VH-VL binders against Cytochrome c oxidase assembly factor 8 (COA8). Designs and how they scored, part 51

Target 1, 167 residues: Cytochrome c oxidase assembly factor 8 (COA8), of Homo sapiens (Human) (q96il0)
Amino acid sequence: APERGAERRDTAPSGVSRFCPPRKSCHDWIGPPDKYSNLRPVHFYIPENESPLEQKLRKLRQETQEWNQQFWANQNLTFSKEKEEFIHSRLKTKGLGLRTESGQKATLNAEEMADFYKEFLSKNFQKHMYYNRDWYKRNFAITFFMGKVALERIWNKLKQKQKKRSN
Below, E stands for the ipSAE of ESMFold2; O stands for the ipSAE of OpenDDE; V2 stands for 0.75 times the mean of E and O plus 0.25 times the DockQ between their complexes.

## First folded at step 9 (VH-VL)

Design j12 (from j1 with heavy chain N57Y; framework fv_ebrasodebart; at its last look DockQ between E and O 0.01; V2 from the best seeds 0.00; counts 0 for: pae E 11.1 > 2, unsure alone 74.5 < 75, grease 20.5 > 18.9, placed apart)
Fold by OpenDDE, look of step 10:
Structure j12 (fold): chain C 167 residues (1-167), chain A 124 residues (1-124), chain B 108 residues (1-108)
Amino acid sequence: as target 1 above (167 residues)
Amino acid sequence: QIQLVQSGAEVKKPGASVKVSCKASGYTFTSYGISWVRQAPGQGLEWMGWISAYEGYTNYAQKLQGRVTMTTDTSTSTAYMELRSLRSDDTAVYYCARDQLYDFWTGSSPFDYWGQGTLVTVSS
Amino acid sequence: QAVLTQPPSVSVSPGQTASITCSGDKLGDKYAYWYQQKPGQSPVLVMYQDSKRPSGIPERFSASNSGNTATLTISGTQAMDEADYYCQAWDSSEDYVVFGGGTKLTVL
């Protein structure tokens, strides 16, 4: 029985950015836009002497990035599918074919598409509200931890200077 | 796995009605339509019509206008095709197929999944 | 109503190339689809949008659309390719799906 090829689950691939920075990188790298989310992934550098606070910050940034990638990948997929469905449905309703008499792909006009966008935004309004709320919460937390890390670094530099003066 | 499972074979008398069901699974039912195609014994494929699962729009073959009704139940992901005033020439295998609404933009294709078919025999 | 015309039968020797044509008015302005049907089975989509191949369909299957004629080509035809083949198009003027009459491919 020929192995029926694995049904490519139209699941938005888990946004593991295949972007691999150079092995000897000492800084954060920004990858190209992800094909699903259109967000540029960041590969976070891990210092050899990463403090517990720096680690917490890094993890929080990573988690937030993953969350954003997943949300937008799913949102873009949903948008694309619904848009396509809308266009196809409208063309059928109008008795229009896939191609014009000139052989070009049939399209809907801007006015017709405006109805789609309005409906899509209305339907997804609550989802976007929750996203925005969570986005602010996450970024607030990140900013807070960034401040803590900055203070820790200052303190550590001061201690090092004091030790150098005492020797 | 995407599947379309149809109801069992039917034997009907002339003038009667038949209702065939097509249960869809493995995909978002409302994101697609369902087309119905029949095939008389030893004959080719004949398109009967289609229904959009989301909007409920229907279009029927002119030959079957007034005799055919297509419906969907989104709660059960099931499409139905009712054919009334049955004749002997309505004896055929009836197929449901997923009508992929995304063929225009994504390169998807209609009728990419088919039911197993339902034999409807109209005999006096 | 648009009519798609197919040859009723095509015969080919194993390993040879089979060509099945589908002709119709203004078919060049429409996408052509192709289905394979084996006896007692449901149709299977083998080509879509004139020349695109679904996943799981062998590369020996190809299709083209030139003018008002769509052509399904099976290179290196195998015994398992023996089946009925149907072309299909959507008539946009009447929002009507049309199938060809079907072609029986025999592998001799």
Scores: ipSAE 0.000, ipTM 0.545, lowest interface PAE 10.7, mean pLDDT 85
Fold by ESMFold2, look of step 10:
Structure j12 (fold): chain C 167 residues (1-167), chain A 124 residues (1-124), chain B 108 residues (1-108)
Amino acid sequence: as target 1 above (167 residues)
Amino acid sequence: QIQLVQSGAEVKKPGASVKVSCKASGYTFTSYGISWVRQAPGQGLEWMGWISAYEGYTNYAQKLQGRVTMTTDTSTSTAYMELRSLRSDDTAVYYCARDQLYDFWTGSSPFDYWGQGTLVTVSS
Amino acid sequence: QAVLTQPPSVSVSPGQTASITCSGDKLGDKYAYWYQQKPGQSPVLVMYQDSKRPSGIPERFSASNSGNTATLTISGTQAMDEADYYCQAWDSSEDYVVFGGGTKLTVL
């Protein structure tokens, strides 16, 4: 049975059909895999006392997630469409129907499908290169801001230490 | 095409039990839940409970605790609702409805597809 | 038990805007859903998660949820919109689902 706990970074169990983050959640939620991208999204908690720097980090993570989700949703749809077109074309070349005698979709063997995978990778090479570049840029920025937030928290701890000693 | 097909109408005497079936097709049964909702003649909708098709987790309306049992058979993609100790005020149309899994972009849609309804009449 | 209150009926002229309210204690803290039911038919989901519209539902349907009140709004109301409308509330921190009593929309 899935647990809906108070711990941060809760994860929805696989197969849960009634998962929905509470409107008054105090935690980040990790949802089930997105139908199109196959990536698990995060719904980010916004605390009342979030610092401006913490807010910038959260928004950067939100924006990066949206970008990543959209890229893979589009790529998965393109992959599926082009895979079916390739299979259809190769079956036609062999004089075979699109369905087996049992009514299931006909497929190609692994050797035949390897041609598709090579063509797809070659066709999309530049797009994936730009994705990788942008992915690294975004991850660098996130890591940089995570470091700044960590330093901010250390500084606030030092301020508290100084106030304690001033009495 | 997504479809929920329920078993036929039933007539029962007070004190008996009824078991209504709901056969799902056109989607991955174990990726969704099934809710049961009833509607007395000329009245509104009343939620009875929910079952997760994969894990079998159930949650019943407080009013019906102890009288209702919901089950699934994943091999036939069929959900069942059994209501025991029937009373005349249990006369209603009983619906099954599909719950959608959480989708980050569109959210959940608890009752996006409904069965045709099963009339259960409890008399005399 | 939570109770969702809807007006029993709403009447509008064709082309006018219909508003159907649903009131409940702290309803804005929950997700609200709306269903349309025509005579002899099963309910159909028309709005979900407060203000989201399923594919296939006309853009003239809209909804909102804040405070103690959720509202379904139908602009440019047509004769085919004549039906019973039910609100439903749910929050994943609660184990139950609540429906409103229903509102009969009449198009004169």
Scores: ipSAE 0.000, ipTM 0.487, lowest interface PAE 11.1, mean pLDDT 80
Fold by ESMFold2-Fast, scan of step 9:
Structure j12 (fold): chain C 167 residues (1-167), chain A 124 residues (1-124), chain B 108 residues (1-108)
Amino acid sequence: as target 1 above (167 residues)
Amino acid sequence: QIQLVQSGAEVKKPGASVKVSCKASGYTFTSYGISWVRQAPGQGLEWMGWISAYEGYTNYAQKLQGRVTMTTDTSTSTAYMELRSLRSDDTAVYYCARDQLYDFWTGSSPFDYWGQGTLVTVSS
Amino acid sequence: QAVLTQPPSVSVSPGQTASITCSGDKLGDKYAYWYQQKPGQSPVLVMYQDSKRPSGIPERFSASNSGNTATLTISGTQAMDEADYYCQAWDSSEDYVVFGGGTKLTVL
């Protein structure tokens, strides 16, 4: 018998994947972290009998994921670019080259980098506040629709239970 | 009433620059963004870029990067779009439209109100 | 470049139902929007977030969005509905807005 870790049945789908999920797997798939956002994407399973309410919840979760992925991809790219510019500027001000005489990339110490982080956060403060506001709004809406779907599923299960007991 | 009013038609030579204005009224200007969309004669709609009226943060269509600049004046509730190094294929009607406050927002109604359009003709 | 594909033209008789389609990869997982444009006029938002109607737009206008296809439906089509119709979606992969190529609706 193979070890539990030797084989994986729940494989994350990708754009170049030629393998289908196992036919008994009817759940969402979680992918590897995106190289730009560092967030793991969710590939949503669409059941054949998806209710209109379930479709609305899925679309809300999907658009929220796309929004969140895009925000963090943009933030990480901006952070990397401005970090590089900051390091280059400080090294030039000190009369230091971009690389050491041994050919290694020249870096700033933790105290100097703290100045960059403080400046970056201050510069992006309003943008991050609006992100947090929308993040809370979106999660509230998702939670609300998750509750509606849960109530629909409970109601359907109660209907099935009543049918079984009426026989 | 919510209204966006644009500046009048412009005729420019190739290589020149044009600056179109869009004056907003009837809503809190700094609570929304402004997108710019153009339409060449007989063609469809093409998105050019977006600006936040609050921070002035911009996001431009890749095709227009380096040629377009979008700005706002919050004291007059006016957005501006400047397009440089004009070519004959830049001949179009240019529209401003009310959009999301930030480009990463989804689920809101984009382009719910549009300006009347500004015809920019680039002639050789 | 429009990622979204629309038929170039659709013709209906007055009082009949018009259907305008918009096709794109996994479009049903995104919100679709619809705009009406009459000659010499600005576009007007007629449907937003797949199936919602703005204030002032007649109940004759409805829309759906599932799979790869969004559809704008105009019931009891009137001569005043004759216009170009554009679908629009936000393309998260490109961080920009995409429009369909447009459909000319003729009512005769």
Scores: ipSAE 0.000, ipTM 0.463, lowest interface PAE 15.4, mean pLDDT 78
ESMFold2 (binder alone), look of step 10: mean pLDDT 88; pTM 0.917

Design j13 (from j1 with heavy chain N57W; framework fv_ebrasodebart)
Fold by ESMFold2-Fast, scan of step 9:
Structure j13 (fold): chain C 167 residues (1-167), chain A 124 residues (1-124), chain B 108 residues (1-108)
Amino acid sequence: as target 1 above (167 residues)
Amino acid sequence: QIQLVQSGAEVKKPGASVKVSCKASGYTFTSYGISWVRQAPGQGLEWMGWISAYEGWTNYAQKLQGRVTMTTDTSTSTAYMELRSLRSDDTAVYYCARDQLYDFWTGSSPFDYWGQGTLVTVSS
Amino acid sequence: QAVLTQPPSVSVSPGQTASITCSGDKLGDKYAYWYQQKPGQSPVLVMYQDSKRPSGIPERFSASNSGNTATLTISGTQAMDEADYYCQAWDSSEDYVVFGGGTKLTVL
């Protein structure tokens, strides 16, 4: 795993919020947007009589949520760190300090920042393309298993109806 | 098998700093967080803070804010906890424990594996 | 900071049911966890997310969490169950972990 120095890790935002869903919920719970990914987490309800197929669908949905949250949290952190590194490097090249004479954080103008954005987008183009491919693949798989679960439920209802008619 | 192995006991003077290590093995280190919990002699458990292994995000107990720093080294699968400006009431056994990265997707507890503990004694 | 209150001690005879309580404001709205600690050893997770049991923990351990009180129940208590027990909850609003004061279980 890519390392970042202690200085950069120590200056990272404090904590990752952990969300606790309301009690006695018989439904999935949607939380507030995560501070780092900006995505709303979903806590999936687990019924007492969950079938193996229903469990597989739930785990697939949980894995997809975790993958999605981790991707965007990491992407946002990478963007912030590389932006700070770029600004620091440019200020050093210009012979300027990291702080202004008034003690405020020194910044670059829009024209200079355009170079960073262009480089960042170019560098991450393939990563974002693979993310989109995986996102579609995961949603296709989820839709497929949702269909299988629906068919299982229909079949179980038909079997119950058949048993009632036989007795 | 999953294991957390901590560094050995330390004796420090008031005002000194201590740094405890916690080496993880048997799982993907970067997929979990590490919480630190201490226990003073004859007392209960006290949570000190949490760190995500890959991102390095931290959240510290308010009583320790400004005195504690948690870090990780992903190349060695090791977490560290440094406590500064030690006082006699910091004498305790310090534990690391494996924690979840995102609690609402768990299906498991945050503290499912614990290190063996590190005794830190602060005496004049 | 939120406080979880446990009785300091509970005594039971071998084979009887032990009940250890943990009380806190709106605790039933949070997930409760339970740890067992024997002298000189690290804590061991015995129950998670209110009522779930980790692999390797005997079926005689069970738990519940409702209202302001979480309860750890040990049926058919054995001498090997003698230990300190701690409850734990996570406070999502403050993003911190709180432990109960601990209960010493004695099997007489």
Scores: ipSAE 0.000, ipTM 0.478, lowest interface PAE 14.5, mean pLDDT 79
Fold by OpenDDE, second read of step 11:
Structure j13 (fold): chain C 167 residues (1-167), chain A 124 residues (1-124), chain B 108 residues (1-108)
Amino acid sequence: as target 1 above (167 residues)
Amino acid sequence: QIQLVQSGAEVKKPGASVKVSCKASGYTFTSYGISWVRQAPGQGLEWMGWISAYEGWTNYAQKLQGRVTMTTDTSTSTAYMELRSLRSDDTAVYYCARDQLYDFWTGSSPFDYWGQGTLVTVSS
Amino acid sequence: QAVLTQPPSVSVSPGQTASITCSGDKLGDKYAYWYQQKPGQSPVLVMYQDSKRPSGIPERFSASNSGNTATLTISGTQAMDEADYYCQAWDSSEDYVVFGGGTKLTVL
């Protein structure tokens, strides 16, 4: 039985952005790009009287954000590793070093790198397709709940106006 | 002159944490990475991980995953290595080294400059 | 995990040539680096990218890579060359740096 090589789950380092929004913020804040995913995290505002629908929307947005962060952190790491391996192997084959004598980073030409990018995209095509599918599903759900929350807010405003007219 | 200057020796109890600093000078800090290597008494060199000084990307040795954290402060050109849940087998001299990474920060390039080392002793 | 194997010790007489080997799986596809470490001192890079010599390293130091074996050669070995020598490589598949076990060079 071929020993299934334990896929080392590259646990993306939990690069939790240390960005803290101001305590008195009444709106969502966008932080700087995460060092691994390069995605800007959003700190979601929590209203004092958050409705169950609003809470559900917020949780869904948070979960989707975390999912995106993890995906891109892992993808960027994989890309970086494979790119580095490619460059090292090619430079070695050419009898070149990783840095010039002046200490500058060596580079491959655009044609050589084109081969890498083509191969990388081909290898990861299925992964990207699944990501895109899931991305649309998640965003559709978010949009749906955004609509529900909007309707709820309109309804609540109308009820308040009626009470003010009756008094 | 290129120099890496590390913090002084530490004595810790089992279960404690230690944070070692490595101050770099004489070169553009953000153009390189920092790798950490440790050496137990009478033993060989063991790679711990690397950090990119500019991007802050890290990669840790699997053996130390979850216990080690590497950080950099670009304003002071200082790298830090924190090791948590210390054990007796963590007793070693810890070295920082400049890592000449090619493109992405992988810790794969030679360590051309080393710190003086920091002895960390874990004893009951 | 990739392992680099070195002889634990090598002995040479002054003026003779010392050879230290480092063997590892697929080392031929990787660059080898060599470090010298004297007692109580930090390691010093003596060879990089299989055969390149850093500035300040004597010309008597050379290195080569053949197949899965890297070799550090010290011609005209001097008493000051007595030290521990470590080979090092990067494993791109697992994305980690590996050191050999080290070789103690004794100049008799």
Scores: ipSAE 0.017, ipTM 0.581, lowest interface PAE 7.8, mean pLDDT 85

Design j14 (from j1 with heavy chain S31D; framework fv_ebrasodebart)
Fold by OpenDDE, second read of step 11:
Structure j14 (fold): chain C 167 residues (1-167), chain A 124 residues (1-124), chain B 108 residues (1-108)
Amino acid sequence: as target 1 above (167 residues)
Amino acid sequence: QIQLVQSGAEVKKPGASVKVSCKASGYTFTDYGISWVRQAPGQGLEWMGWISAYEGNTNYAQKLQGRVTMTTDTSTSTAYMELRSLRSDDTAVYYCARDQLYDFWTGSSPFDYWGQGTLVTVSS
Amino acid sequence: QAVLTQPPSVSVSPGQTASITCSGDKLGDKYAYWYQQKPGQSPVLVMYQDSKRPSGIPERFSASNSGNTATLTISGTQAMDEADYYCQAWDSSEDYVVFGGGTKLTVL
């Protein structure tokens, strides 16, 4: 089996959103969209008495978020680079300048850009397929652990009620 | 085999002009452009400009505006770079390189093939 | 005008990994290209579009971009890799091709 050379994923600069939720927050906070990924980061709440299962869920959610952030940051960057190169090459081919007479950035028409998008999607189809697969796997795992945590919480509440009735 | 063959070395006086040729072979000449890059002795690479072999459009480095002219002859698959009003600081090896017009589509990159270089010496 | 900054020289022992950096404003938003030039020879494209390798270039050559810095990496550096290396990018604002100052790689 030919060892698929691990394409060293260009680590997008970890633009960790500097969004800091209020210290007294008892719930998850959603930050503004990240400038690279355009995804809104979530700051996960950490309860004072976090169970091992809750901690595992939180970590899994955090890892998944980071994975998503990195993927989309890189994808958006690649898209932007390729788009720019495409436009440039096409304008050169047409004998057009990169700027209009008014000094604005020259653009291609909608039909030409449609060709770009089609080609870009075609070239990145496999990458997107893998992403989607992994996205479902990760979210399934998260959902599974969410269920476990919910059951644990129910069980703990029932035990507390029994102790109060016995006293 | 893709090849760019440049004209021979030139010795010029200050104020003179030099015209360097670059003959392309092994590919469809009009599907690409030609970029010119120069390198002064012991110095780095300096982009001079670009010409499309298809449309004949040119873009020159600002520093060389008014002094440089790039042309192509599609019948001979040859690119030309003329530099006028030569100065001592124009002493350099001049390179032509294939510069792709359709790099996005073909997956090719600009400057994938280079000429052997032409030494131009400007001396009094 | 965009400027690409490279270290003037890098030295490595045979078999070690060489890393050559190229830094420039907004380089992270552009593709980086790398060229190898040996003494008395024309430049040769060794990496294009940040991390793609042309045919005929050894696998020991790799490249990446992080932020505004492109990096050329040569793993298992050999004596034959001794050369000048130039990064290059295209400035879309002025339709200008920019080269770095070059890095002399010495294999000791």
Scores: ipSAE 0.506, ipTM 0.808, lowest interface PAE 1.2, mean pLDDT 89
Fold by ESMFold2-Fast, scan of step 9:
Structure j14 (fold): chain C 167 residues (1-167), chain A 124 residues (1-124), chain B 108 residues (1-108)
Amino acid sequence: as target 1 above (167 residues)
Amino acid sequence: QIQLVQSGAEVKKPGASVKVSCKASGYTFTDYGISWVRQAPGQGLEWMGWISAYEGNTNYAQKLQGRVTMTTDTSTSTAYMELRSLRSDDTAVYYCARDQLYDFWTGSSPFDYWGQGTLVTVSS
Amino acid sequence: QAVLTQPPSVSVSPGQTASITCSGDKLGDKYAYWYQQKPGQSPVLVMYQDSKRPSGIPERFSASNSGNTATLTISGTQAMDEADYYCQAWDSSEDYVVFGGGTKLTVL
C-alpha cells in the first residue's frame, strides 16, 4: 500500500497518465488543467465530522464541477473536431495536401479561419446561453448553501461557548 | 433513439479468447465513454472497465488486469471488449453501458443506456 | 470503498412502501446510483447522484445517501416494480466502479 499522504500515481495501460488526487489529502486538491476543458479539477476534502448540510454543499459543488467539466470538455472537443474538419475540407477544395513540404500540418490563414470561428460561435450561441444560465443558477445555490453552512458553524460555536459557560 | 447493440452469444473453451462488440447509435459516440459490466448466472453485476470513445484511454478492474482489452472504432461508433485466457468462471452475460467521457470527476455520469447483453459460455 | 452490501431480498404488499438499503464505508462521501433489472432484461437506471431521477422513472422512486447507507425507496409499490435492484458507487480517487450484491424485490 503507498505511504499515507503519498501522491497516488495512475496511468492507463497505454502509458497515458490520468488525473488522480493525493490519496490522503486533508485539504481540497486542485489538479492541473484538464487537456480538453482547460479547467482545473478540484477533489474536495471530506471531514470526518461533516454535517448533513456540509455534505449537501460539497456534493452540490462536486456536481457543479462535473457538469462544468463535461460542458467545456465537450465544447472544446467539438471545436477541435469541427476545426480540423473545416481545415481538411477547405484544403481539399483548394486541391492542397493535408501536410506541408516540411511534413507539418497544413493550416489556413487567419482570414479563412475567421469564417469558421464566426459559424461555430453562431451555431453554439443558444447552447452557451443556456450554459450561462445554469452556471448562474448553480453558483447562486452554492452561495446560498455556503451561507447556511456558515450560519450552522456560528450557531455551533455559540452552543459550545454556552455549554462551557454553564459547565 | 439512443441505442447500444451488442454482438451475439458465444461458446468458448477454457483458454480461448472472446471479443464482444457494442455498436452505439443516436448520439455523438466520442462525447461519452463505454463501461463493460458482466453478470454470472444467478449472480450480481461486476464492473470490468471503461474506455473513452475519444482518446481511447482505458481503466480496467484490478481482477481482470492483464486479461482484458477495450478498444473503440470511432468510424463505426463501435466499442469492443476482448477477454483472454477464459475460465469457466468467466461464463456470464456481458453488457456495455454508456458512461462519462473522463474518469477524474467525482460522482460521474450514470450508466444511462445499456446494451442488450451478450451471453458468453465457457465450457470444458 | 471495497464492498457495497444489500439485503438479498425484500418483500412488500402492493401499495406499501419498499426500502432497499446499500451499505458501504463512507458511502455518503460518494454518489450512489440505482439500477432495476427484470428477468432476461438489461439493467435500467432508476436513480443517479444519490437522489436524482432520470426522465421516465415514476415519482414513486426516491433515494437518499448519508453516512454509510444509501436507500432506495419505492412508494405505493406496484407489481411491475418486482425486480432485482442494484446500487453502485463510483470512486474516481480509487479509479473503480463497485456494485452492490443486489436485492430481489418481491411484490405479493
Scores: ipSAE 0.000, ipTM 0.486, lowest interface PAE 14.9, mean pLDDT 79

Design j15 (from j1 with heavy chain S31E; framework fv_ebrasodebart)
Fold by ESMFold2-Fast, scan of step 9:
Structure j15 (fold): chain C 167 residues (1-167), chain A 124 residues (1-124), chain B 108 residues (1-108)
Amino acid sequence: as target 1 above (167 residues)
Amino acid sequence: QIQLVQSGAEVKKPGASVKVSCKASGYTFTEYGISWVRQAPGQGLEWMGWISAYEGNTNYAQKLQGRVTMTTDTSTSTAYMELRSLRSDDTAVYYCARDQLYDFWTGSSPFDYWGQGTLVTVSS
Amino acid sequence: QAVLTQPPSVSVSPGQTASITCSGDKLGDKYAYWYQQKPGQSPVLVMYQDSKRPSGIPERFSASNSGNTATLTISGTQAMDEADYYCQAWDSSEDYVVFGGGTKLTVL
């Protein structure tokens, strides 16, 4: 019997939704937005002759995507939960129910929600600062490796014409 | 359960070569790289190079380029580091350490598991 | 090639906070890592990716990395923390790993 190389996880890993891409294409495939992060996942095409440098770039992009998906899934869940708690609290204070007579969800106006947004942003300021720092670090690294891959491709085109000579 | 076990101490004469082994266990060998780091007596850590256990691709420290060769044997989950043209200042404890395949941003922390070290003494 | 500078030694009394710095050009744009090494032993990873702590490392270990300086902080320092500490960074421009010179932490 074939041996399994990896144990299966029974929960969605790292906040990213699992989705099944179409039949393998020669191009990267972009999926539907994740329910929690609202970001579209990219399934990277792996060429048969992928260089080590190209693999390094792909893995860096995949890891950055996973990190980004986790951050926004967690942030959006926290935002939704706290927003709902805030709305419920304010409706209770007004003596109003969660639904209107027509069955529509009761809402607060923009002025009432401004206090929530200010509090949420202040509370999460440090978290967003760390996210921005890591985001720039990761994108700098990706851009740098994209440049290296481009130079590798240029160099490979020249190898046939610029054979080194031994003295 | 994850461990890296290195070969035993070596005594070499100047100009000779040494080949140190590092046997990995407790994880899928081909999903990680191996870095080699040395430490001269009473001195700090010096990175020597890295090898992918997946493709065998290498990256060597500039000062050792031309003297060092790193290889892997996936059938035995073993990494090797050979250092040629030994000098007295190559006397050091040589460590292997588990590293990532291609970068330092993947989910694994770099150098998360280290071998016990191999003392290489170069003396005439 | 990047160069990482650490103070050669830091001394603290038990229970004090120890701070070990690691300086390098634009180090805050790179991930920093920290290793603890006791005499006759292999290095042990104590902090990774600037501020993350591996399983099994006490909560009194913390770290930061910004601008040109990464800092390893050990609160409530204990005798068992006495060791050499090394910072490490990966230079993406050279695809090269660089270590700091090491700091000997003496407790008491």
Scores: ipSAE 0.000, ipTM 0.453, lowest interface PAE 17.8, mean pLDDT 79

